# VHH binders against a6qnr0: the designs that were tried, part 46

Target 1, 346 residues: a6qnr0
Amino acid sequence: MRLVHLDLKGAPPKVCYLSEIFPLFRALGANGILIEYEDMFPYEGHLRLLRAKHAYSPSEIKEILHLATLNELEVIPLVQTFGHMEFVLKHEALAHLREVARFPNTLNPHKEESLALVTAMIDQVMELHPGARWFHVGCDEVYYLGEGETSRQWLQQEPNSKAKLCLSHMEAVASHMRARYPTTTPLMWDDMLRDIPEDQLSGSRVPQLVEPVLWDYGADLDLHGKALLVEKYRKSGFSWLWAASAFKGATGVNQSLTPIEHHLRNHLQWLQVAGSVPADTLRGIILTGWQRYDHFSVLCELLPVGIPSLAVCLQALLHGDFAENVKARVENFLGISSLEEMSFRR
Key: E = the ipSAE of ESMFold2; O = the ipSAE of OpenDDE; V2 = 0.75 times the mean of E and O plus 0.25 times the DockQ between their complexes.

## First folded at step 17 (VHH; framework vhh_7ubx_2)

Design r2 (at its last look DockQ between E and O 0.01; V2 from the best seeds 0.00; counts 0 for: pae O 13.8 > 2, placed apart)
Fold by OpenDDE, look of step 17:
Order: C-alpha cells, then sequence, then structure tokens
Structure r2 (fold): chain B 346 residues (1-346), chain A 121 residues (1-121)
C-alpha cells in the first residue's frame, strides 16, 4: 500500500482541488490517503469548540470520501490523541487536561477525562468513516510526558516508568477502538516506542492492539538500524508494521520550495529497508506531506508545490528506482518538459 | 573523519572527454548518496548529478546526456564521466557527500577541495 498523507493543518485544500488531484494520485501509484484532520473536522456537541471556523462540513467530508472511493483510494483518518494536542488543549476549557500546564502539546494521561476526550474525538471521526479498516491515533512527539506534577509523583514509585506511562495511555486508546470498532485497526507513530525495551513492549497489550508506523524522513537512513528496529517490533509482538516517508514538509519549518531530491532519496532508502526485512513485515508506506510542524507553526510548502515531489516519490516506489525512464514518466504525468528546472531552481 | 578528494581534472579541448574521481574515507560510503557540483568563476555552486546508494541517478539539465555519474562502493570511489565538454563547463568540480539541498548556499555538509576542469581551444 502507498498512502498519500493530507495534512489539513493551516491550509486545507478545497474539495474541488482534491477532486482534481485524486486521479493523479491514483495514476502515480497511490492506493490510499491518510487524512489528518486536526481542527478541520466538523466536531459536534461538546467538541464543537475544536473545529476551525472554516472546518469541513459533514457533507464535504462525505464528498471527499466519495471522491477517494471513485479513484480507488482507501481513506485512513488520523486524529492526534497524545502528542500534538495543541488544537485541543489550547482551549481554556480543556487546559486542565494538559500534562504540563504551560504546554498545550501533551495530554495528561492520568486523568480519566483525558481518555474520555480523545475517545470522544475518535468516535466522532469514526461516525463519518464507518468502513475504515485503519484509524491513525497519532501519539508522536509527546514532548512533556512525565513532566507534569502528577506524573512526577507517579514516577517516583516503583516499578513505574515513563515507558509504562506511555504504553498505558496508548493501550487505553487502542483498547477503546478495538472494543468499539472491532474491524478497525489503530495505527500509531512509532517514535515514542523506539527506545522502549522489547520486554516492556511485549509485556504490554500495545503490540496486539496497534500497528506501528515507523517514520523517518532522512535522505540517508541507517538501514541496519531500521532493520533491527523492525525486528525488535516483530519480536515484541507487532504483527504488521508501516513505514512513513515524506514528500513535503519535512525539510524546514517555513520551507517554501520542496527539495525533491531529498525526498526521492528518502523513499529509495525505505525501499532498501523493505528489501532487507522479511516479506510481509511492512504492510505499506505513508508518504507524509506535512503542511506545518504543529498547530502554532507557520506553513511549510503548500500541497500544489509538493505535487512534483509526490510524483517523483510515488513513481520511485512503484518502479523501485528513479532512472531516466522513470523521470520521463514523471515529467509526462506532470505535463512538464524538465523536472530539474522545476525542482532544482532553488 | 570524513574526507573527500577529487582528481582527474585538467585542460581539455572543446568536444573532449574527461573522467573525474573522488576518493572517499571516514564514513560508510555505500550508505550515502554522493553528488557532483561545480563552481565557475563568478558564479554560485551548480548541481551536476547525484547517485544514490541504490545506484539510482539524477542529473541537472545542463549536463544531462553528456555527463555520467557512477560509483564503486568496493573502492569507496565516485566517478564523473564527462563527454562533449564545452567552454561553459569550465569550473572547479567538487565531490560532496549527500544529496542536493538547494542552490542558495553550499548544499552539502562535506565536500572535497575540488579539481579544476578547464575547457579551452
Amino acid sequence: as target 1 above (346 residues)
Amino acid sequence: QVQLVESGGGLVQPGGSLRLSCAASGFTFSSWAMTWVRQAPGKGPEWIATIYNSGSTMYADSTKGRFTISRDNAKNTLYLQMTSLKPEDTALYYCARGYYRGSNSWPFDYRGPGTQVTVSS
């Protein structure tokens, strides 16, 4: 599977634009979309405060999903439930659920209300995604975990650890999903899992509940290290893993142009990782296209600017290389005479 | 310590050929993309070509069809075969570790001291 990540933070694309690019995604080799909604989802009831003024309507969401279906693109929704909670915790009414009072990034995992909040968010999103086979719950870059007052006190007691705290919340969220939506598998970014020992991972229920997404956007990956990490996760009990690359929004907080070669290299490296691990280990790859680094950050390069990079990356994945013939194909897809003129005028 | 040393430069007539080499040390050569860049007098650095550890290659339009980038991982060596050389190809040629990141500044963390290529009748 090859999924294109649509980050709706800050600069959500219009539905009409999506209708134009979805066919291109499919033609280039994508067969799915990861949609990160953040404040662009039309939350209702007590969660209405989470939506942006220009959030998509339910009808627009339905239309987007329909367009995806027409173009044979499977949709996976993404909702942050641990880290990157700024769009939620910035609100005064929910500020008491912060791990650290001064930082809206991290959710307090000790409060029952915290779990109730994120599960309610998930439920509302799932209501508009009834056939979703996967649901991404985020859980990346939980920066301040363990630094809150409650966490500090809790961590002083044996055998408590930050890893246990992290896994506990992840397990709670995933368990909710598995119980409520038995045909939907939760996905989770893997960064918070990377340094957790195998025995602690396997000792938790997380490996039986979720499929981790191994993300790395570097141009020169540690292939051996990645293979070892894959093996660690497998030994820990994860049945399937995902990879996540980047085609935009990963080379500078305020980047205006996409360094296509960087992203091409990233994807080629992931291909090598895939080739170095057992078959049927990686279920698919998510081509991430971040629009901004967090809720308060400036915008990265816009989606239209990133399309050439996406084309290069998808075609590289599809063909397993980026030789001259592949480059020519990309140029043809994009209707341009020279990819170099477009991408390397930086 | 990462080291890159270019060689093979010189004076050549228009239409001639030249093969540059870059000896790499101090890092796992096979794990890295490698790039050739050049800088002509009074101009900024210009990307020429990149070869990835997979062997995949990418070329700038200015050199496409005339230049070929290749590598020998067993020898930790990067190559640039230049053909149909033009006076406009006159520049200091650098071997760099990594990928092209942009033209606004030197786009690499490590590069060699360069080898001079002069195309003149």
Scores: ipSAE 0.000, ipTM 0.222, lowest interface PAE 13.8, mean pLDDT 92
Fold by ESMFold2, look of step 17:
Structure r2 (fold): chain B 346 residues (1-346), chain A 121 residues (1-121)
Amino acid sequence: as target 1 above (346 residues)
Amino acid sequence: QVQLVESGGGLVQPGGSLRLSCAASGFTFSSWAMTWVRQAPGKGPEWIATIYNSGSTMYADSTKGRFTISRDNAKNTLYLQMTSLKPEDTALYYCARGYYRGSNSWPFDYRGPGTQVTVSS
């Protein structure tokens, strides 16, 4: 599977633009999309307070899903349920659910109401995605976990730990998904799991409930370290893993490469990782296209600016390298005389 | 376990008023958002008003200005004051705990058995 990540945070594309670009995604070798809604989903009832002014309507969501079907693009929705909850927890009505009272980024995992809230959000999204085979529940960058008053008191008690706290919430959210939507598999970003020892992972229910998404957007990956991490997850009981790369955004501070060169190298590195693990390990790769890193951040480059990079990255994945014949295909498809002109513009 | 019991329904003429109550037990009432939902014969459940634990309120457009939701945390009781009642307000009225989860068989995790409101001559 090769999924293009549509990050809707802050600037949702017009549906008419998606009607033009979905055929392009498929032609370039994608067979799915990961839709990260944030506040662009048309939440209803009293959860309409979560909805941005310019959120898609239900009919627009149905049209987007229809367009994806027409282009043989499987859709995976993404709803945050732990970290990156600012669009929810910024509201006074829900602020009591913050992990740390001053900061709106992380959901308090101790409150029964926290689970009730995020499972209701999942249920609303699933109403518009009834056949989804995967559902991404986020759980990345859970900042300040363990620093709230309830967490500090709870952590003083044997044998409580931040790892146990994290796994407990992940298990609760994933268990809801499995019970209510038995044909849908939850996905989670893996960063909060990376430092959890194998024995704690295998001792929890999380490996039997979710498929983790291993993300790294660097131009240079620690290939051996990634192989060891994959092995740790497999031994912990995770049946399938996913990779995640970046085709736009997330270039860091490295100024020796153009953005396209950076992203191409990131994808070629992930191909090396894939070659170093058993064939039945990775379910697919998600090519991330970050538009906004969190709710209060400024926008990254908009999706149209990232299309040349996406084309390069998808074609490299499809063909297994980026030789001259692949480069020529991309140049012809994009109607440009040389990718070198694109690559060296700064 | 969670228990919600509505009361105060009845027969009323158009333009009339009613006050509904919901007695809550089995959970920490003051920490939860509480909601009124109604269901007319042959129709799906309709969210009408929510009061959050903060005291903030939100109303459906169909009842805004005519209905007032309130709560008494000391008595674990939710209220709905209804005025300017219309025949289309005829429904079974339920109190509910939690968050709107969509148009499934019921849009909330927990509800009471409901109280009937009938608006007719």
Scores: ipSAE 0.498, ipTM 0.825, lowest interface PAE 2.6, mean pLDDT 89
ESMFold2 (binder alone), look of step 17: mean pLDDT 82; pTM 0.823

Design r3 (at its last look DockQ between E and O 0.01; V2 from the best seeds 0.00; counts 0 for: pae E 3.1 > 2, placed apart)
Fold by OpenDDE, look of step 17:
Structure r3 (fold): chain B 346 residues (1-346), chain A 121 residues (1-121)
Amino acid sequence: as target 1 above (346 residues)
Amino acid sequence: QVQLVESGGGLVQPGGSLRLSCAASGFTFSSWAMTWVRQAPGKGPEWIATIYHGGSTMYADSTKGRFTISRDNAKNTLYLQMTSLKPEDTALYYCARGYYRGKNDWPFDYRGPGTQVTVSS
């Protein structure tokens, strides 16, 4: 599977624009979309405060999903449930659920209300995504985990650890999903798992509940290290893994132009990783296209600016390299005479 | 527990050079991207550079061409070579694990306490 990540933070595309680019995604080799809603989802009831003023309507979301279906693109919704919760925890009414009072990034994992909040968010999103086979719950860059007062006290007691705390929350969220939506598999970014020992991972229920997404946006990957990490996760009990590359929004917080060469190299490196691990280990790859690094950050390059990079990356993945014939195909898709004439290099 | 300790800061004249170091422990250093960030008094954090675990690098425009980020995975150490220093480079410099994700304060468990760099005649 090749999924295009649509980050709706800060600069959500209009539905009409999506109708134009979805066919292109499919033509370029994508077969799915990861949609990160953040404040663009039309939350209701007590969660209405989470939505932006210009959030999509339910009808617009239905239209987007319909367009995706018409173009044979499977949709995976993404909702952050641990880290990157600024759009939620910035509100005074929910500030008491912060791990650290000063920072809206991280959810307090000790409070029952915290779990109730994120599960309510998940439930509302799932209501508009019936039949979703996967649901991404984020859980990346949980920066302040363990720094809250409750966490500090908790961590002083044996055998408690930050890893245990992290896994406990992940397990709670994933367990909720598995119980309520047995045909939907939760996805999680893997960064918080990377340094957790194998025995602690395998000792938790997380490997049986979640498919981790291994994300790395570098132009030069440690192939051997990556293979070892894959092996670790497999040994820990994860049945399927995902990869995540980047086609935009990964080379500077306020980047205005996309360095295509960097992203091409990133994808070619992931191809090498895929070739170095057992077959049927990686279920797919998410081509991330971040629009902003967090809720309060400035915008990265806009989606239209990133389309040439996406084309290059998707076609490289599809064909297994970026030889001259692949380059020519991309140029044809984009309607340009030469990629070299574009912002290819930084 | 993730631990980062910056060193190498100090007072330097304009046009001078400094080399910062960051000693990392408590995680698999070679598996992570590493980042330098700085914060001047009264200003928010500013991203300087990131080096991926494979060695590729990215730089902010403000420091590109003058600063060089590097790493020694065998020593679990991150470096920042600074040249052609300017008064505006005066700041507390932080070593951080991972990718820079905005202008908010970086958490203590993801960065060190910082090393002060002062550029003044």
Scores: ipSAE 0.271, ipTM 0.701, lowest interface PAE 2.2, mean pLDDT 93
Fold by ESMFold2, look of step 17:
Structure r3 (fold): chain B 346 residues (1-346), chain A 121 residues (1-121)
Amino acid sequence: as target 1 above (346 residues)
Amino acid sequence: QVQLVESGGGLVQPGGSLRLSCAASGFTFSSWAMTWVRQAPGKGPEWIATIYHGGSTMYADSTKGRFTISRDNAKNTLYLQMTSLKPEDTALYYCARGYYRGKNDWPFDYRGPGTQVTVSS
């Protein structure tokens, strides 16, 4: 599977623009999209406080899903449930649910109300995504986990640990999904799992509940390290894994590469990782297109600016390389005479 | 065991007022957002108002300005003051704990049996 990540944070595309771009995604080789709503979802009831002023309406969401279906793009919704909860926890009405009272990043995993909140968010999104085969529950970059008052007290009780705390919340969220939506599989970003020893992962229920998404957006991946990480996850009991690359944003500080050159290398590196693991290991790759890294950050480049990079990256994945004939294919799709002049110049 | 018990419903003429109460037990009442939901015959549940942990409130547009939600944490009690009642307000009124889950099931994990409000001449 090759999914394009639509990061809606801060600047949701007009539905009419998506009607133009979804056919292009399909033509370039995508067969799905990962929609990261944040506050652009039309939450209902008293969860309306989570909605941005310009969030999509329910009818706009239905139209977007219809457009995806027309273009044979499977949709995976993403709702944060642990870290990256600023759009929720910034509200004074919900601030008591923060892991650390001063910081709105992370949900307090000890409160029954915390789980009730995020499962209600999932349930509302699932109302509009009833046939979803996968649902991404986030769980990335859970900053300050273990530093809240309740967490510090809990961690003093053996056998409690930060890893156990992290896994217990992931299990609670995933268990809700599995129980209520038995045909839907939760996905989670893998960064909070990377440093958890194999025996602790395998001793938890998480590997039987979720499929992790291994993300790395660098131009030069540690290929050996990625293969070892994949092996650790498989030994821990995860049946399927996903890769995640970046087609826009996330370029780091490498000044010797243009943005497109950086992203192309990132994708070629992930192809190398895929070639070094068993064939039935990776379910797919998600090409991420970060628009805003967190709720309070400035915007990255908007989706239209990233289309040439997306085209390069999708075609490289589809064809297994990026030779002159593939480059010419991309130039033809985009109606440009030379890709080098546009995005490979420094 | 979480328990919520509503009271204060009854028959009221249009333009009248009622005050509903909800007695809560089996959980730390003061820690939770609390909500009133109503359900008219043949209709799905309708969120009316929520009062959050810190006392801030949110109201549905259909009842804004006419209904007031409040809580007394010392008595573990949730209230709904209803004024300017209309026949359209006729429904079974439920006290609920937590967050609105949407329309695919009953919208909250825990609720009481409800109290009937009937507005008619």
Scores: ipSAE 0.439, ipTM 0.803, lowest interface PAE 3.1, mean pLDDT 88
ESMFold2 (binder alone), look of step 17: mean pLDDT 81; pTM 0.816

Design r4 (at its last look DockQ between E and O 0.83; V2 from the best seeds 0.00; counts 0 for: pae E 4.6 > 2)
Fold by ESMFold2, look of step 17:
Structure r4 (fold): chain B 346 residues (1-346), chain A 121 residues (1-121)
Amino acid sequence: as target 1 above (346 residues)
Amino acid sequence: QVQLVESGGGLVQPGGSLRLSCAASGFTFSHWAMTWVRQAPGKGPEWIATIYSGGSTMYADSTKGRFTISRDNAKNTLYLQMTSLKPEDTALYYCARGYYRGSNSWPFDYRGPGTQVTVSS
């Protein structure tokens, strides 16, 4: 599967724009959309404090889902449940749920109310996504985990560890998903799992509950290291894995490559990783399109600016390379005479 | 064992007032957000108000300005002061621990058996 990540942080596209580009995504080879809501979801009840003022309405979300169905695009919603919780924990009413009182990044995993909060968020999103086959619960970049007062005390006791703390929360969130929505599979970003030893992963319930999403947005991947990581996850008991690349917003500082060249190379590298692992390993790839890296960051490129890169990346994935015939196909879809005219050097 | 028991409902004329109470036991009351939810005949559950563990409050638009949620942590008791009652407020009123999950679900945790409020001429 090839999913386009629709990052709504900071600037949700108009529904009429989505009606124009969803057919384009399908024509370029996409099979689905990963929708990352953050505060653009119309949370209700006492969770309405999480809504941005320009959040979508429920009827707008239903229309977006209808448009996705018309274009044969699977929809996977993404709701953060551990790290990247600033849009939640910045609020004074919820600040007692922070891992570190001073910083609003990370949910305190020791509080029973923390789980109640994030499962309520999931339930509200699922109300508008009742047929979802996958649901991404985030869990990336859980900064300062283990540094809060409760965590420090808990970690002093045998056999407690930061890895156990992380896995315990992931397990609790995923167990809620499985129990309440048995046909929905939780996805999680893999970065917090990478350094956890195989025996701790396999000794937890997490591998039976989730499918991890391995992300790396670099133009040069450590192909051998990725193959070893995939092997570790499969030995740990994860049945299916996902890859995640970037088509916009994650180029870093590199004067030798234009953004499109960077992203194309990232995708070609992931194709090589896919070719070096067993055929029944990767369920799909998510082409990420970061609009805002976290709640307090400045906006990256908006989606329309990223469309040429997305077209290049999707077609490269679909055809297995980026030869002249594939390049001509992209130029035709975009209505341009040469892709080279769209490149810039930093 | 978590227990929540509502009381204070009854029959009242339009424009009248009632004060609902919810006695809580079996958990550390002061550490939890507490919520009032109502269910009218033939309708799904409707969120009314929440008071967070830190004391801040939030109200549904339909009841804002007319209802006041409060808590007494020393007595493990949640309250709902209702004024300017309308026939549309007729419902079974529940207190709940935790978060309202939308129209298809009750709060994740616990609720009481409810107390009936009937507003009629």
Scores: ipSAE 0.285, ipTM 0.722, lowest interface PAE 4.6, mean pLDDT 87
Fold by OpenDDE, look of step 17:
Structure r4 (fold): chain B 346 residues (1-346), chain A 121 residues (1-121)
Amino acid sequence: as target 1 above (346 residues)
Amino acid sequence: QVQLVESGGGLVQPGGSLRLSCAASGFTFSHWAMTWVRQAPGKGPEWIATIYSGGSTMYADSTKGRFTISRDNAKNTLYLQMTSLKPEDTALYYCARGYYRGSNSWPFDYRGPGTQVTVSS
């Protein structure tokens, strides 16, 4: 599977624009979309406070999903449920659910109400995504985990650890999903799992509940390190893994132009990783296209600016390399005479 | 076991007032957002108002300015003061714990059996 990540933070595309680019995604070799909603989802009831002023309507969401279906693109929704919760926890009414009072990034994992909040968010999103085979619950960059007052006290007790705390919350969220939506598999970013020992991972229920997404956006991946990490996760009990590359929004917080060569290299490196691990290990790859680094940050390069990079990356993945014939195909798709002219070599 | 029990419903004339109460038990009341929801015959559940654990309140447009949600944490009790009642306010009123989860099922984790409010001349 090859999924294009649509990050709706800060600069959400209009539905009419999506109708134009979805056929292109399919033509370039994509067969799915990861949609990160954040404040663009039309949350209902008292959770309407989570909405941006210009959030999608329910009808617009239905239309987007219909367009995806017409273009044979499977949709995976993404909702942050542990880290990157600024759009939720910035509100005074919900501030008491912060791990650290000063920082809206991290949810307090000790409160039952925290679990109730994120599961309600998931339920509302699932209501508009019937039949979703996967649901991404985020859980990346939980920066302040263990630093709250309750966490500090809890961590002083043996055998408690930050890893245990992290895994416990992940397990709770995933267990809820598995119980309520038995045909939907939760996905999680893997960064918080990377340094957790194999025995602790295998000792938790997380490997039986979720499929981790291994993300790395570098141009030069540690191939051996990645292979070892894949092996670790497999040994820990994870049945399937995902990879995540980047086609935009990963080379500077306020970057306006996309370095195509960097992203091409990233994807070629992931191809090498895929070739070095067992064939039934990686289920697919998510081509991430970040619009901004967090809720409060400035915008990265816009989606239209990133389309040439996406084309290069998708075609490279599809054909297994970026030889001259593949380059020519991309140029034809984009209607340009030379891709080299588009490479903003700083 | 989580329990919620509503009271205070009844028959009232248009323009009248009622105060509903909800007694909570089986959980730490002060730690949770609490909500009033109503359901009229032939209609789905309608969110009315929420009071968060921090004391902030939020109201549906249909009830804003007429209804007031409040809580007494020492008594584990939720209140709904209703004024300027209209016939369209006739419904079974529920006290609910937690967050709104959508319309495909009951939108909250727990609720009481409800108290009937009827507004009629």
Scores: ipSAE 0.844, ipTM 0.933, lowest interface PAE 0.5, mean pLDDT 95
ESMFold2 (binder alone), look of step 17: mean pLDDT 82; pTM 0.825

Design r5 (at its last look DockQ between E and O 0.75; V2 from the best seeds 0.00; counts 0 for: pae E 4.1 > 2)
Fold by OpenDDE, look of step 17:
Structure r5 (fold): chain B 346 residues (1-346), chain A 121 residues (1-121)
Amino acid sequence: as target 1 above (346 residues)
Amino acid sequence: QVQLVESGGGLVQPGGSLRLSCAASGFTFSNWAMTWVRQAPGKGPEWIATIYSGGSTMYADSTKGRFTISRDNAKNTLYLQMTSLKPEDTALYYCARGYYRGSNSWPFDYRGPGTQVTVSS
């Protein structure tokens, strides 16, 4: 599977624009979309406070999903449930659920209400995504985990650890999903799992509940390290893994142009990783296209600017390399005479 | 076991007032957001108001300015003060724990049996 990540933070595309680009995604080799909603989802009831002023309507969401179906693109929704929760925890009414009072990034994992909040968010999103085979619950960059007052006290008790705390919350979220949506598999970013020992991972229920997404956006990956990490996760009990590359929004917080060469290299490196691990290990790859680094950050390069990079990356993945014939195909898709003219060398 | 029991419903004339109560047990009441929901005959559940554990409140547009949600954590009791009642407020009113989860099914994991409010001349 090859999924294009649509990050709706800060600069959400209009539905009419999506209708134009979805056929292109399919033509270039994508067969799915990861949609990160953040404040663009039309949350109802008291959670309406989570909405951006210009959030999608339910009808617009239905239309987007319909367009995806017409273009044979499977949709995976993404909702942050642990880290990157600024769009939720910035509100005074929900600030009591912060791990650290002054930072809206991280949810307090000790509060029963925290789990209730994120599961309600998930339920509302699932209501508009019937039949979703996967649901991405985020859980990346939980920066302040363990630094809250309750966490500090808790961590002083044996055998408690930050890893245990992290896994406990992940397990709770995933368990909820598995119980309520037995045909939907939760996905999680893997960064918080990377340094957790194999025995602790395997000792938790997380490997039986979740498929982790291994993300790395570098142009020169540690191939051996990645292979070892894949092996670790497999040994820990994870049945399927995902990879995540980047086609935009990964080379500067306020970057306006996309370095195509960097992203091409990133994807070629992931191909090498895929070739070095068992064929039944990686279920697919998510081509991430970040619009901004967090809720309060400035915008990265816009989606239209990133389309040439996406074309290059998708075609490279599809064909297994970026030989001259593949380059020519991309140029033809984009209607340009030379791809080199589009590459901005920093 | 989580238990919620509503009371205070009844028949009232248009423009009248009622105060609903909800007795909670089986969980740490003070740690949870609490919500009032109502359901009229032939309609789906409608969210009315929520009070968070931190004390903040939020109201539906249909009830804002007329209804007041409050709580007494020492008594494990949730309240809904209703004023300026209208015939369209006629419904079964439920106390619920937690957050609104959607409209396709019951939007809350736990609720009481409900108390009937009828507004009629």
Scores: ipSAE 0.857, ipTM 0.936, lowest interface PAE 0.5, mean pLDDT 95
Fold by ESMFold2, look of step 17:
Structure r5 (fold): chain B 346 residues (1-346), chain A 121 residues (1-121)
Amino acid sequence: as target 1 above (346 residues)
Amino acid sequence: QVQLVESGGGLVQPGGSLRLSCAASGFTFSNWAMTWVRQAPGKGPEWIATIYSGGSTMYADSTKGRFTISRDNAKNTLYLQMTSLKPEDTALYYCARGYYRGSNSWPFDYRGPGTQVTVSS
């Protein structure tokens, strides 16, 4: 599967624009979208404090899902449940749920109220996504985990550890998903799992509950290291893995390549990783298009300026390379004379 | 075990007032947002008002300005002061704990058995 990540943070596209680009996504080789809501989801009840002023309405969400269906694009919703919770924990009414009182990044995993909150958020999103086969629960970049007052106290007791704390919250969220939505499989970003030893992963219930998404947006991947990581996850009991690349944003400060060259190389590197692992290992790849890295960051490039890069990356994945005939196909789809001209736009 | 018990319902004339109470036990009451939900005959549950653990409040448009939610953490008790009551307010009123989960299920994790409010001439 090849999923395009729609990062809605800070600037949701108009639905009419999506009606124009979903057919393009399909024509270029995508068969799904990962939609990351943050505060653009129309949360209701007393959770309406979470929604942004310009969040989509429920009818707009239904229309987006209808457009995805018309274009044969599977939809996977994403709701953060651990890290990247600033849009929730910035509110004074919910600030007692922070892991560290000074920092609104991370949900306190010790509080029963924390799980009740994020499972309610999941339930509201699932109400508008009936029949979703996968649901991404985030769990990336859980900064300062273990440093809160309750966590420090808890960690003094054997056999408690930060890994156990992390895995226990992941288990709780994923268990809710599996119990309430038995045909829906939770996805999680893999970064918090990477350094957990195989014996601790396999000793937890996480491998039987979730499919991890291995993300790396670099132009040069450690191919051997990725193969070893994939093998560790397989031995730990994970049934399926996903890859995640970047078509937009996430280039960092190393600017020796143009953005399109960087992203194309990232995708070609992931193709090499895929070739070095068993065929039944990777369920798909998510082409990420970051619009805002976190709640308090400024916006990255908007989706329209990323379309040439997306086209290059999707066609490279579809055809297994990026030769001159594939380049010509992309130029024809986009109605442009040269992809190189687009790489200098800022 | 979480337990919520509503009281204070009854018959009241249009324009009248009523004060509902909810006794809570089996959990740390002061840590939780607490909510009033009502359900009229033949209709689905309707969210009325929430008071967050820190004391801030949020009201549904249908009852804003007429109802006041409050809490007494020392007594583990939630209140709803109702004024300017209308026949449309006739419903079973529930005290609820937890977070709103959506319209396709009961909207909160825990609730009491409810107290009946009937507004008639």
Scores: ipSAE 0.354, ipTM 0.754, lowest interface PAE 4.1, mean pLDDT 88
ESMFold2 (binder alone), look of step 17: mean pLDDT 82; pTM 0.828

